# Miniprotein binders against b1l550, part 235

Target 1, 279 residues: b1l550
Amino acid sequence: MRLPEELLERARDIHSEAPSHRIKLDRVGSFGLKVPVEFKGFLLLAEADVWVSLPEGRRGVDLSRQVEAIYELSNPPKDPFSLCREAAISLLEKLNYADSSGVSIRFDAPLQDGESLKYYGVEISSIASDEIINKIRVEILGMTACPCTAELIRAYKSSEIAATHTQRSLGILEVSTKAEHPDPDKLASIIERAMSSPLRTYTKRPDEGGLVIRSLSNARLAEDVVREMIHLFLEEFGHLPEDTHILAAVRSMESVHMHDIYAERSFSLDEIRKEISSH
Key: E = the ipSAE of ESMFold2; O = the ipSAE of OpenDDE; V2 = 0.75 times the mean of E and O plus 0.25 times the DockQ between their complexes.

## First folded at step 17 (miniprotein)

Design xb7 (at its last look DockQ between E and O 0.95; V2 from the best seeds 0.82)
Fold by OpenDDE base, look of step 17:
Structure xb7 (fold): chain B 279 residues (1-279), chain A 89 residues (1-89)
Amino acid sequence: as target 1 above (279 residues)
Amino acid sequence: SEFTVEAEINGVRIRIEVTVNGREIRITVTIEKDGRRIRFMYVITSPEKLAKYLEEIERIIRLFGVDPEEVKRLIEEVRRLAEEILERL
């Protein structure tokens, strides 16, 4: 049953009323929307959050307009990065009482692995005010081999390639920039290259053996992985604005412990360049 | 800046600034409407990226209710100038 439209003339506009307490809110919006996006030839259903700020003098946000803003831009499906930026701007234009807006889009990104697919997690965000800041978070699993145990085993039994425990490790790169979102495939590649070895969805026995040998021959601490991620990031993305902020992190799901090992570094491009140049 | 293109269309002020940093160009777009300003930037390293982001900029400007034909003309001017720069890099 649709209520008669005439009721709108009689009903108070609750959203435009003064609130009982004049307090600005930073974010008011709809979380957990599902929006179609086109990514690398795949049509994906992404999760999206949309929000705006609410001034102290307004009781509520027009949430329907927020939803309309992102869905209008999502049909036909488009690149999620463009969608994110466009939607953030559209929100500010459509909701003129807001001084800031934001959009976040999350999905699993397909990554080709021979004849199969692997994936990485991606969350892209755009926050708009006087300026737009674009944020991307990429998470991908890899494998690490422990160099400490390897050294102990080498000392105990002379072997060129020492056995060691291996584990899954989650690598994380989060980039916040005034530029467009960095290429997520490149970010995922950096993470994989920073680990002892990548994971594979499908391996033949010779390939599996090679993967393990590679891991053992490239044993890395969680700390090593983070440092390598930073190094590789600087090589690939050194062209980004100097005020670009990066979080490089790894969570190692240790196979010999009940807990995970975590390491991270947060930095701006200008900060880390100064640090490296000082050594 | 290498060049700046400015337009005022139906009360919307648009500024597109193109700068060269090494082998890359940066496009900074500023849109002003009703006392509000929004600024955003792209780093362009290829003609393909240029084309993609110019199309995006065009779509974004249209969100402000600007005449599509006028926006198209503006973007085409930026395209021409930016392509000339990219060819020299």
Scores: ipSAE 0.825, ipTM 0.941, lowest interface PAE 0.6, mean pLDDT 92
Fold by ESMFold2, look of step 17:
Order: C-alpha cells, then sequence, then structure tokens
Structure xb7 (fold): chain B 279 residues (1-279), chain A 89 residues (1-89)
C-alpha cells in the first residue's frame, strides 16, 4: 500500500533537525549502487558509491536525493569518468548543507586481445569540495621472467639453454590528481609494457612459444617492473599538475615460491623529478 | 596564449580560464553560487578532448539551474578561442 502524499505536509522533517549529539560525519551515503555505463563502445554494469559530509547541526542526509543525482546522470548510460565527476558536483549542489561530496565507480574494462577480449580492473573516484580531486586505480596481469635464475642456468656447465621461471604478476597504478582522470587504457598499457611479456586470453603453440621467448629476452625483477612503470608513466603523464600523486606497484605470484613478492613506490610528480635529477 | 571568459547567469558566477602549459592547454573552471565556490580543471592535449570536456563543462554548469542558451553561448565562445590556441601548438 502507498501512504497518502498529504502526510508530507504534517510530518516532521526528521533529517533537518539537530541531532542529540552534534558531531560532524565525513561520509554519509549509499554504497553498492548498480549503474550502467558506456566504456569504449561497451555497455557495462558498474558498482558505484555516493556520499556527502554531514555537518554537526544536521541530523540526517536526504538519501533519496543522493541516489537520484547519480541515476539521473546515468540515463542514458555514458562514460563512467564523466559520470563520476559530474555526479560529485551534482551531489554538492543538490545537498547544500554538505561541505564535500564523493563518488566512486568500479568496473572491469574490456581490452582487445587479438580476436577476443581480456579485462582489467578500474576504480575511479571524484571528491568535490572547493576543488575536485580525481583518482584512478588500474590493475592488470602480465608475465615476468626471473633474471637471477636465468643467469644461473646460463652459467651452469656453459649451458646454451635460455630458461628461467616465469609467473603471473599483477601490476598496479594509482593516480590522484586535480586534473581529469587519466585514460585507463594508457595506464594498463604502461603496466603491460613494463612486464616481461603480456598475458593473452589464449594462444596457439607457435604464438605461445613466441610469447615465452620474448619474456626470456626481457627478464625482469618485480623491482625492475615498478621502476619501468614509473619511467613510462613520466613519459606519458609528466604534464599533470606537480602535486599529482602516484602509486606504482607489482604483486608477483612467483612460480617457484609458496608466497607472493610485492614491490611499490609512491610519489608526487615534483618529488620524483627531483630524485631523478639528483643522479 | 591564454584568455579568461566570465559570465553571470541567473546569479551564478562562472569563470573559465584557459592557459598554455608546454604543448597542452589547461582549462580551469570556477563556479560560484550563494557564497560557495567550486573549482576544477582539465588538461587538453587534442581538439577531440577539447570538444569532449567543453560538453562536460556545459553539463556541469547546467546542474546549477541556469539558462541553457546562455551557457551554450558561453561554451561556444570558449571553444572558438581555445581551438585557435590549439592550432598554434
Amino acid sequence: as target 1 above (279 residues)
Amino acid sequence: SEFTVEAEINGVRIRIEVTVNGREIRITVTIEKDGRRIRFMYVITSPEKLAKYLEEIERIIRLFGVDPEEVKRLIEEVRRLAEEILERL
């Protein structure tokens, strides 16, 4: 049954009252919303979170207005990055008692892989106050080949065998900036190029052999991969604001170990350029 | 080179600043309504990105409930001037 709408004029507006304890809240919102987005010609079902800050003098947030803000902008489906930035500003405008708003959107991004597709993970966010801070995290798998074992095998009885252990490695790039979100395909490309070889959805024997041989010629430690990611990132995105913050990381599922190896470096553009120029 | 376009539409103050940074341009938008200011930026590397982000800026300004024809004229003025700058880069 639907209640009479006339009750709205008689009922107290609970949300606009003062709370019993005047304490500001940082994030009040709706989490786990399903939102359609259009990415590179694909219609995807993304997961979104929306929130605003709540001042100490206001008891509650108009939650229906929050949800309406993102769904209004998501129909028809559009680019998730535009949706994220626009929704963050819309929330702040619609909920004028808040001093900040936020939106996050998560999806698996399709990437052409020969005649098929592969996918990589994307999470974006936009935090709005007097300025907007945009963040993107990209995760994609690649292959690494260990150079230490390769050298031992080469040295063994003057062997001409080119061999080493290879494994899947997860590359990670996170970027926080005042500029618009970087293109996730470019971030994924940086990660893959830093690896010994990309991973494929499938390969036939000659292609698989070629992939493995290429990986042996580009043997890399997890540390090497992180350093190469940073180098390639600076070449592609060095134009971003100087206070842009980056995290570059690799988690390697080492095939000869019972455990993963992890390497990371975080930095601002200003910081890393000073570090490099001092050498 | 760089320029600034300003407008006040239905009590909403809008400032769009375009600056050159190396081979790119930067567009900084400031929207002020009822004492609240919101500032955001884009780094434009191509005419394709310029068109895309100007459409986004137009949509964002319209969120503030202002005359859509005035916003359209503002954005077209910015587009014309910014395209001229991009041609020289």
Scores: ipSAE 0.731, ipTM 0.915, lowest interface PAE 1.2, mean pLDDT 89
ESMFold2 (binder alone), look of step 17: mean pLDDT 87; pTM 0.867

Design xb8 (at its last look DockQ between E and O 0.93; V2 from the best seeds 0.82)
Fold by ESMFold2, look of step 17:
Structure xb8 (fold): chain B 279 residues (1-279), chain A 89 residues (1-89)
Amino acid sequence: as target 1 above (279 residues)
Amino acid sequence: SEYTVEAEINGVRIRIEVEVDGKEIRITVTIEKDGRRIRFMYVITSPEKLAKYLEEIERIIRMFGVDPEEVKRLIEEVRRMIEEILERL
């Protein structure tokens, strides 16, 4: 049912009124939208959140304008990173009472794995005010092998036995920058290369054996995985603005323990360069 | 090398700053409309992505209700200047 449009002249504009309690809100928006995006030739339904700030003198936000802004830009489907940045600016332009706007987009990024697929998690955001801050978080599983146990077993049968405990480890890179979002495939590659071996969707016996041998030859502590992630990140993304902030982390689901091991380092590019150059 | 283009289109002030250092291209865009300013940037290390990001900048500027043909000319001027600078290197 469509109501008569002339009622708009007689009804109060509730959203533009002052609220009973004049308190500014940081994020008011629509969360859990499904938006079409195109990523590496795949058409995906990503999950998106959109919001704006709401000044203390305004009772409500124009929610239909928020939803309209991102859907206008998502049709036809396009690159999720461009969509994220463009939508954040569009929200701020369309909702002139807001001091800031934000957009987040989440999806599983497909990766080719032989004749099959695997995937990794991506969440991006763009926060717009007088400047734009772009953030990307990538999470991907890999394999780690314990170097301490590997060394003990090597010493036991110095030429005959190569073994250690291996486990799944979740690698995390999160980047916050004034520049455009980093390429998620490059971030995922950095994480996988820092680990002992990548994971496969399936393996045949010869491939499985090779994967295990590779992990043993590249055994690493969780701490060293994080350090390697940082090293590789600096090689690939050292060009980003000096105030770019990074979090590098790994959560290792240790196969011989009832609990996980976690290692983390956060830093700015300026900070880490000073740290490295002091040696 | 540093290059700056400034324009005012339909009451919207646009400033595009380009810094080229080796093959690294930094583009900073400032848009001002009705006293409100927004500033964003790109750090392009892959020349093949230059066209993609210039198209994104064009789309963003158009959001502010400006003549699309003038925006297109502005972006083409920026593209030509970047390409000319890169040829001299």
Scores: ipSAE 0.757, ipTM 0.919, lowest interface PAE 1.1, mean pLDDT 88
Fold by OpenDDE base, look of step 17:
Structure xb8 (fold): chain B 279 residues (1-279), chain A 89 residues (1-89)
Amino acid sequence: as target 1 above (279 residues)
Amino acid sequence: SEYTVEAEINGVRIRIEVEVDGKEIRITVTIEKDGRRIRFMYVITSPEKLAKYLEEIERIIRMFGVDPEEVKRLIEEVRRMIEEILERL
């Protein structure tokens, strides 16, 4: 049922009214939108959040305009990075009372694994004000082998390749930069390379054996993985602005414990370069 | 080397700053309209990225109500400038 348009002329614009309490809000928007994106030749349905700031003198945000802004840009589907940046800017222009806006887009990114696909989680964000900050979070599972148990087993039974417990580990790279979003495939690759071994969707038996041997031969603590992620990140993304902020983290789902092991480092590019250069 | 292209079109001020560092091109765009300013940046490491981000910048500037043909001319000027820079490197 559509209400008569005549009623709109008689209705107060509730959103433009003064609020009962004059308080600015940082984020008001629509969360859990579904938007189509094109990513590496795949058409994906991504989850999106859109928001703007609300000044103290305005009761509410025009939420319909926010939704329109992102969907206008989503047809035809485009890459999620451009969509994110463009939508954040469009929100500020369309909602002229806002001093800031933001867009977040989440999906599982396909990653080729031989003739099969694996995936990593990605969250792409852009926050716009006087400047635009682009944020990307990549999460991918890998495998870690424990060097401590390996050493104990080596000491107990002489072996070139010591048995040890292995577990799934979630690697996380979060990058916030004034530049465009870093390449998520490169970020995922850094995480995988920092672990004892990658995970595979499909393995032939010889390949599976090789994967396990590789893991055992490259045993790493969660701490080692984070340090390696940072090292590899600096090699690949050293061209980013010095004020670029990075979170490198690992959550190891320990196979011998009921709990996970977690390690992280938060840093800016300039800070970490100074730290490494001081040694 | 730093290069700047500036335009004012229908009350919208656009500044595109291009910085070249070795093989990397940094493009910083500043748009000013109705007393508001927005700045965003790209670090370009390939010709494909350059083309892509110039198209994106064009779309973004158009969101501010700038005439599409004028925006196109501005972007082509920036493109030409960058190409000339790259030829000198």
Scores: ipSAE 0.799, ipTM 0.929, lowest interface PAE 0.6, mean pLDDT 92
ESMFold2 (binder alone), look of step 17: mean pLDDT 83; pTM 0.802

Design xb9 (at its last look DockQ between E and O 0.92; V2 from the best seeds 0.82)
Fold by OpenDDE base, look of step 17:
Structure xb9 (fold): chain B 279 residues (1-279), chain A 89 residues (1-89)
Amino acid sequence: as target 1 above (279 residues)
Amino acid sequence: SEFTVEAEINGVRIRIEVEVDGKEIRITVTIEKDGRRIRFMYVITDPEKLEKYLEEIERIIKMFGVDPEEVKRLIEEVRRLAEEILERL
């Protein structure tokens, strides 16, 4: 049922009214939108959040305009990075009362694994104000082997390759930069390379044995993984602005414990370079 | 900056700054309209990305109600200058 358009002329614009309490809001928007994106030749349905700030003198945000802004840019589907940046800017232009905007886009990114696919989680964000900050979060599972248990077993039973417990570990890289979003495949690669071994969707028996041997031969604490992630990140992305902020983290789903082991480091590129150079 | 292209079109001020750091090209875009400023940046390490980002910048500038032909001319100037830089790298 569509209401008569003549009623719109009689209705108050509730959104433009003064609020009962003059308080600025940081984010007002629509969360859990579904938008099509093109990523590495795949057409994906991504989840998106869109928001703007609301000044103290305005009761509400025109939410329909926010939704229109992102969908106009989503047809035809484009890469999620361009969509994110363009949508954040479009929101500010279309909603001229806002001093800031933001867009977040989430999906599972396909990653080639031989003849099969594996995946990593990605969240792409852009926050626009006087400047635009681009944020990307990549999460990918790998495998870690515990060096401590390996050493204990080695001490108990002499072996070149000591048995140890292995577990799935979630590696996380979150990058916030004034530059464009870093390449998520490179970020995922850094995480995988920092772990004892990658996970595989499909393994032939010889390959599976090799994967386990590799993991055992490259036993790493969660702490080691984070440090390695940081090291590899600096090698690949050292060209980013010095004020670029990074979160490197690992959540190890420990196979011998009921709880997870977590390690993280938050840093800017300039801070971590100073830290490393001081040693 | 290696070069700066500036234009004022229909009350929108556009500045595109291109800097070279080694083999990297930094493009900083500043758009000013109605007392608002928006600045965003690209760090190009792969020349193949240049065209993609120029097209994006063009789309972004058009969102501000700038004449499409004038925006096109501006981007073409930036493209020309950036390509000249890339040929020297």
Scores: ipSAE 0.794, ipTM 0.927, lowest interface PAE 0.6, mean pLDDT 92
Fold by ESMFold2, look of step 17:
Order: C-alpha cells, then sequence, then structure tokens
Structure xb9 (fold): chain B 279 residues (1-279), chain A 89 residues (1-89)
C-alpha cells in the first residue's frame, strides 16, 4: 500500500522542527547499505555507511536523501574511491544544514595470485566539511618466520636443521590524507613485501617448499615487518601532503603460543622524516 | 609551473589551482556556494590519470546545480593549460 501523496500537505515536517533539547549530533545516517562498485573489472557488492552532522536547531535528518545520494552515484557501478569522495560532497551539498558529512565503503579486493585469486580487506572513508579528509585501511595476510628461534636451532643443529616457527600475520596500513585515496593494491604490496613470504591460494609441493624456504631466508620479527612497511610506504607515497597520517601495524598469530603478538606505529609524514633525518 | 582557473557559474564560485612539477600534478579545487566553501585536492603521480580526475572534478562541480556546458568549458580550459605545460616537459 502506498499512502496518498496529498497527506504531505497536511502533515507536520517533523525533521525541520527544533528539537526539545538543542544538542548537535556528530553522525546521523544510514549504516550497512549494500552498494554496487566496480574494482579492476570486478563488479562487487560493497557495504557502505553514510552520515551527516546535525545542528542543534534541527530535529532530524532527511535520511532518504542520504541513501538516495549514494545510490544515484552508484548507478552505473563505478570505482569505489571516486564513489566515496563524490558521495561525501554530494551529502554535504544536498543536506545544506549539515556542517560535515561522511561516507565509508568496505569490500574485499580481489588480487591476482598466479592462475587463481586471493583477497584482502579494504575500508575507505571520505569526511567532508570545509576540507575533505580521505582515509583508507588495507589488511592482508602474509607469513612471518621467527628469527630468534631460527638462531637457536642453527646454534643447536646448524648443518642439519634450518627451521623456525612460521605463522600467518595480518598486516595493516591506514592512511589519512587530504589527497585522493592511495591505491589499495600498492598498500597491499607494501605489506606483503614487508613479510617473510606472501600467502598463496594454493600450491603444489615444490611451490609450497619454496614459500617456506623464502620465509626462512627472510625471517623477521613483527617489529621488523612494521619498520619495513614504513620504509616501503615512504618510498611509494612520500609525495603525499606532509600532514598525512599513517598507522602501520602487524598482528602475528604466533604458532607456538595461545596468544597473538602485536606491533604498531602511528606517524605523520612530517614526523617520520624528522625522525629519520636525525639518525 | 602553475596556473589558476576561476569561474562563477550560476552564483557558484569555482577555483582550480594546478601545479605541475616533473611527473607530479597537484590540483586543488575550491567551490563556494551561499557562503559555504569546500576545498579538496589530488596529488597525481601518473599523468595518465589526469583525465580521470578532471572528469571527477566536473561531476563534483555539477552537483552544485550549475550550467553543465559552462562547467565543461571550465574543465576544457584546465585540460588545455595542463597539457600545454606537460608538452614543454
Amino acid sequence: as target 1 above (279 residues)
Amino acid sequence: SEFTVEAEINGVRIRIEVEVDGKEIRITVTIEKDGRRIRFMYVITDPEKLEKYLEEIERIIKMFGVDPEEVKRLIEEVRRLAEEILERL
């Protein structure tokens, strides 16, 4: 059943009223939307959140206009990064009572892995006010090999045993910047290159042996992985604005323990350059 | 090398600042409507992507309810000037 449109003439406009309590709200929106996006020729169903700020003098947000804004821009499906930036600006323009808007989009990004595919996690956001802040978080699994255990085993059976414990490690890069979102594949590549070895979707025995040998040859602490991620990030993205903020982190699911190891570093490009130049 | 293109279309003020340094192209867009200002930027390291982002900028400006033909002419002027600088390099 569709109600008669003529009722709009008789009903109060609840959203435009002043609220009983004049308190501004930071985020009012629709969360968990499903939107189509196109990424590297793949059509994906991404999850999106949209919101705006609400001034103290306005009772409610036009929620249908928020949802309409992102769905209008997602047809036809397009690059999720363009969609994110454009939708944030569209929300701010369409809902002129708001002083800020935000959009987040989450999807699993396909990545070529030989004759197969693997995936890594991507979450992007754009927050618009008088400026736009774009954020991207990339998470990808790799393999780490413990150098401490490797050294102990070498000292015990150096000629006969080249071994250490290996485990999956989750690498994380978050970037917050005034410039457009960095390429997620480049961020994922930085994380994988910092690990002892990448993970594969499948391998045959000779390839599996090669992965393990590679990891043993590149044994790294979680701390080493984070430092290498930062080094590689600076090589690839040192051109970004100096106030760009980065979080580099690794969560290692240590195969010999019941718990994980975690390492992280947050910095701006300005801060890390000063730190490196001082040594 | 750098240039700025400005326009006022249907009461909306638009400024596009472009700075070219070797392979790096910085574009800063400022849009002002009804006293509200929004500023956003791109730092393009792959000149092949210049056209993609100019198209995005055109779509964004059109969101402000302005004559799309005037927006198109504005973007063409930016493209022309940027290409002129890139040809010298």
Scores: ipSAE 0.771, ipTM 0.925, lowest interface PAE 1.0, mean pLDDT 90
ESMFold2 (binder alone), look of step 17: mean pLDDT 84; pTM 0.829

Design xc1 (at its last look DockQ between E and O 0.95; V2 from the best seeds 0.81)
Fold by ESMFold2, look of step 17:
Structure xc1 (fold): chain B 279 residues (1-279), chain A 99 residues (1-99)
Amino acid sequence: as target 1 above (279 residues)
Amino acid sequence: SEEELERLADEFRELAERLGYDEIEVTREGNRFTVEAERNGVRIRITVEVNGKEIRITVEIEKDGRRIRFMYVITDPEKLEKYLEEIERIIKMFLEERR
């Protein structure tokens, strides 16, 4: 069932040989691993990818060492952000021929919604070389209300009826930084606050009415949702290193159209500060 | 404050001591201190800067000519202990020889 371990002394170490074609590889690793993590008291089964760079003079990667590195750190299950950072560093230390390593971890994050739960998507990564770069992407649904239609309805025969089309919109914040990963709940909160209103798991009719009224009184173009996300991000995370890179985006599933609307802006903290200070 | 800075410096000195470092240099300059130590060919330099409630920690680990640098910008004091434990685990990885 198991081969004698003594064979390791006689077999060639294929991975440490020089390849026939000396070409550097950027990412060689194990993808789609299932890893337990602990997040806010929940035990979640996350998906992880691990990799290292491979220099042109080395034929292969010790793949079992890669898998060992992340699984050793995941037992017992722990915070996915600590796991991600520690695993990336562990890979670089364990596989000393690599000049860089990387780990990504993906999971659905539970979020309290009154007495119930909802969730949002999280993907984190850590890339280690002479420095470590930490990246987090958060995706959460919210509701948007169209201000253009709202204005037309208000103008129609001096109508007192406030109405417009509303739809689900997917908000996205992606942050790449030399500091530790930002708190995903704070990123999700920024996205929700930029929308016309949050989505709820359920509501009773009086609360549902209040939610709709809030959305109508806070109607926003997709473009302005992105601008608001940036404003709120700077308030919360302006302390991060100046070369921190952010992508803010919204995909709106417009209820009166057959197609979606998309808006995005990428920037570094130093770039956006210069842009804002010019006005 | 001066008291907070001294307390933090003691925490990082104790962290290095737990890892088996015995020649630990702590240098202070204003609101910043640096902890430097070397053991078994593993050199560490931990720089901590305190600005109000913001604590910036930069860790450099050097072994066999390779250097890695990583950082934390802590604005939530409840996270400090967690990150100290993470830093300790990371440095320990470099002190342990792999077979």
Scores: ipSAE 0.762, ipTM 0.911, lowest interface PAE 1.1, mean pLDDT 89
Fold by OpenDDE base, look of step 19:
Parts: structure tokens; C-alpha cells; sequence
Structure xc1 (fold): chain B 279 residues (1-279), chain A 99 residues (1-99)
């Protein structure tokens, strides 16, 4: 049942009214929208959050306009990076009372693994105000082998390839930049290369053996993985603006403990360059 | 590099022209140029700097007292066209009347 449009003329615009308390809100929006995106030839249904700031003098946000803004840009489906940037700007333009806007898009990104697929998690965000900041978070699972246990076993049995415990580790790279979003596949690759080995969706027996041997030959602490991620990131993305902020982290789901091991470093490109140059 | 910079300047001028800007000012300073134009109260300033293989594009849009700035850092020339199209779409959003 649609109410007669004539009733809208009689109804107060609740959103434009003064609030009972004149307080600015940082984010008001719609969370958990589903939007189609095109990514690497895949049509994906992504989850999206859209928001704007609300000035102290306005009771509510025009939520329908927010939803319209992102869906207008989502048809036809486009890459999520352009969608994110354009939508953030569109929100700010359409909702002129807002001094800031934001869009976040989340999905599992397909990654080719032989004839099968693996994936990494990605969250793409853009925050618009007087400037636009683009943020990307990539999470991918890999495998780590413990060098400490390997050394103990080596000392005990004098083997060239020492047995050690292995575990799944979640690598995280989060990048915030005034430039466009970095390539998530490259970020995922950095994480995988920083670990003892990548994970495989399926393995044949010879391949599985080789994977494990590679892990054992490349045993790394969680701390080693984070440092390697940073090193590889600098090699690939050192061209980004100096004020670009990075979070590199690893969560190791340790197979010998009931808890996870976590390591992280937060830094700007300027800070880390100065740190490395000082050594 | 100089020919490349001129080509880029022409591309951005053409972009402004396609968007209906008639008074377009292009200023060149070394490895940088700036395209400035105004139409219907929408001001654009696009600054492009070329450093070797890196192209840095900064776009500023001003409308109704609001200024928005965003940037691209292009190392792959194949992405240039994509971002030009994006910039054009973004500016067009500002040129469209708010319904």
C-alpha cells in the first residue's frame, strides 16, 4: 500500500527538523547493503556500508538518497574501487549538509589456485571530506612453520630437514592513502610470500609433500612474517605518498597452543623509511 | 617526457571541453601542469605531475563553498584512461543539478 503523495505535503520533514540536542554525528548511514561489483571478470555480490556525517542542526539523514547514490553507480556493475570512490563523492555532493561521507565494500576476492580457486578477504573504503582517503584491508591465510621447534629437533636428531609444527596464519595488510587503492592481488601476494608457504585449495600427493618441505625450509616466526610483509610492501608500493599509513599484522593459529600468536606494526611510509635508513 | 606532458595536458583540456567548460586555463611549470576551469559555479583544478614513469594527478573540485580533493598516482600507463574516465564522471556529478 502506497500512501497518497498528497499526504507527504502535510507531513513534517522529520529529518530536516532541529534535534532535541544539537550534537553532530560522525556517521549515519545504511550498513549491510548488497551491491554487485565486477572484480577480475567475476560478478560478485558485495556487502556495502554507506554513511555521512550529520550536522548538529539536523535531526536525521536522508537515508534513501544514500542508498540511491550507491545503486545508481552500481548499475551496470563496475570495479569496487571506482564504485567506492565515486560513491563517497556522490554522497557528499547529494547530501550537501554533510561535511564527510564514507563507503565500505567487503567481499571475498577470488584467487586462482591451479584449476581451483582460493580467496582472500578484502574491505575497500573511501572517506570523503575536503580530501578523499582510500583504505584497503586484505586478509589471506597462509602457513607458517616454527623455526624454534625445528631447531630443537635438529639439535636432537641431526636431520637436514627438521620436523616442526605448522599452523594456519592470517596475514593482514591495511593501507590508507590519499592515492587510489593499492592492488589487492599484490597485497595478497605480499602476504603469501611473507609466510612459510601459501595454502592450497587442493593438493596432489607430490604437491602436498613439496608444500610442506618448502614450509619447513622457510620456517618463520610471526614476527618474521610481519617484517617480511613490510619489506615486500616497501619494494612494491614505495611509490605511494609518504603519508600513506600501513598496518601489517599476522595472527598465527598456533597448533601447539590453545591461543593465537599476534604480531603487528603500524607505520607511515615516511616513518618506516627513516627507521630503515638509520640502520 | 615533454611530449608526454603536452599530450597529457591536451587530454585534460579535452576532458574539460567535453564537460562543457569554455574558459580553460592551462599553466605549465616544469614537469607539472595545471588545468583550471569554471562552469556554473563548479570550479575544477587538475594538477598533473610527471616524475619518470609516475604520473600524479590531483583533482580539486569546488562547488557552493565546498572543496573536494582527490589524487591518483599512476605507474601503469594503462590505468590512465580508466582514471580519466573516472575523473570525468566525478566532475559530471557536480555539474548535474541537485534534484
Amino acid sequence: as target 1 above (279 residues)
Amino acid sequence: SEEELERLADEFRELAERLGYDEIEVTREGNRFTVEAERNGVRIRITVEVNGKEIRITVEIEKDGRRIRFMYVITDPEKLEKYLEEIERIIKMFLEERR
Scores: ipSAE 0.779, ipTM 0.915, lowest interface PAE 0.6, mean pLDDT 92
ESMFold2 (binder alone), look of step 17: mean pLDDT 83; pTM 0.845
OpenDDE base, look of step 17: ipSAE 0.775; ipTM 0.916
ESMFold2, look of step 19: ipSAE 0.756; ipTM 0.912
ESMFold2 (binder alone), look of step 19: mean pLDDT 83; pTM 0.847

Design xc10 (at its last look DockQ between E and O 0.91; V2 from the best seeds 0.79)
Fold by OpenDDE base, look of step 17:
Structure xc10 (fold): chain B 279 residues (1-279), chain A 99 residues (1-99)
Amino acid sequence: as target 1 above (279 residues)
Amino acid sequence: SEEELERLADEFRELAERLGYDEIEVTREGNRFTVEAERNGVRIRIEVEVNGKEIRITVTIEKDGRRIRFMYVITDPEKLEKYLEEIERIIKMFLEYRE
């Protein structure tokens, strides 16, 4: 049953009223929306959060207008990066009482793996105020082989390729920049290349053997992986603004321990360049 | 190249023209140019800097006392058209939206 439109004229605009407590809110919005996006030729259903700030003198946010803003931009489906940026800006324009807005879009990105697909996790965000900051978080699983155990076994049996334990490791790159969102495929590639080996969706016997041998031949600590990620990132994305902020991290799900090994570095491009040049 | 910079300047001028801006000022300084225009209280400033194969675009939009600035750093020419279209859509939103 739809209420008569005439009632709307009589009803108070609750959202525009003064609140009982004059307190500004940082984020008010709708979380867990589903929006279609086009990504590398795939039509994907992504999860989206949209929000704006609320001034102290306003009781509530026009939530319906927020939802309309992102869906208007989502039809027809477009790339999630443009959607994110445009939606953040649109929110500020449509909700003019807000001094800031934000959009976050999450999905699993397909990645070609031979004749099959693997995937990595993506969360892209845009925060708009006087300036727009774009953030992207990429997470992808890889494999690491432990160099410590390898060295012990080598010392014991004198083999060229020493056996060692391997484990799944989650690599994370989070980039916040005033530029557009960096290419997520490139970020995922950096993470994979920084690890001992990538994971495969499917393996034939020869491929599986090769994958394991590669990992053993490229044994790396979690610390090594993070450092390699940073190194590769600088090579690929050194053109980004100097104030670009990066989080590089690895969570290794250690096969010989009940707990995970974690390593991270947070830095700006300016800071890390200075650090490397000093050595 | 200087030719590329001129082409880009023309492209952004045309963008402003398509959006209905009449008074468009284009200023050039070295490897940079700026396009400035105002229409119906929506002021735009587009600054473009070319460094080799890298194109840096900074867009500033001012409306009703608010300013929004965003930036692109383009290394792939194929992305240029995409971002031009995006910029155009964004500016158009400001021009068309009236509460």
Scores: ipSAE 0.774, ipTM 0.917, lowest interface PAE 0.6, mean pLDDT 92
Fold by ESMFold2, look of step 17:
Structure xc10 (fold): chain B 279 residues (1-279), chain A 99 residues (1-99)
Amino acid sequence: as target 1 above (279 residues)
Amino acid sequence: SEEELERLADEFRELAERLGYDEIEVTREGNRFTVEAERNGVRIRIEVEVNGKEIRITVTIEKDGRRIRFMYVITDPEKLEKYLEEIERIIKMFLEYRE
């Protein structure tokens, strides 16, 4: 049922009134929206959040206009990165009382894995004001092998036996930049290449053995996985603006421990290049 | 090259023309150019710098005293057309009738 439109003339515009307490709000929005996106030929159902700032003199945000902004841009489904950037700008233009807007979009990205697919986590955001800051976080599982145990076993058997514990490790790259969102597949590739071996959806016994042998041959401390991620990131994305900010991290779910191992480093491109040059 | 820079400048001039801008200023200096135009109170400035295979594009849009600026750093030439289309869609948002 639709109410008579004549009521709009009689009703107060609650949103445009001044609030009882004149306090600015940083983020007011609609969270957990489901939006369709197109990624590498796949139609995916993503989760999105949209928000704007609300000045101290305005009681409420026009929430229907917020939702309208992203849904209009998502029909037909399109690239989630373009959607994110365009929606953030659209929100700021449509809701002129706000001095900033934001959009986040989350989805599991498919990645070819032989004859099957595997998936990795992607969360992107765009924050618009007088400039736009684009952020992407990629999380992907890989395999790590402990070099300390490997060395101990080698010393015991004089290289007759190659063995160590292996485990799943979650690699994380998070990038905040004024440039367009980095390619998530390249970020995922950097994480996988920094680890001892990638994980597969499934393997047959000969391939499974090869995967384990690769991990043993490329045993790395969690700290060195993070260092390698940084090195590879600089090779691929050193062209981004100098104030681009990166977080590189690994959480290793150690197979012989009751607890996880964690390592991380945050840096700007300017900062890390100066650090490397000083050595 | 000089010829590639000229072709790229023409693409941005054509982009502005498709959006209805008719007084388009293009300024060149070395490896960079700037496209400036104004229509119905919407002022655009597109700065492009070419360094080898890297193309840096900075877009500034001003409307009603508000400025917004965003950029692209393109190292894959296959993505150029995609981002030109995105820039055009974004500028169009500011030009469209409110109702």
Scores: ipSAE 0.720, ipTM 0.898, lowest interface PAE 1.3, mean pLDDT 88
ESMFold2 (binder alone), look of step 17: mean pLDDT 83; pTM 0.837

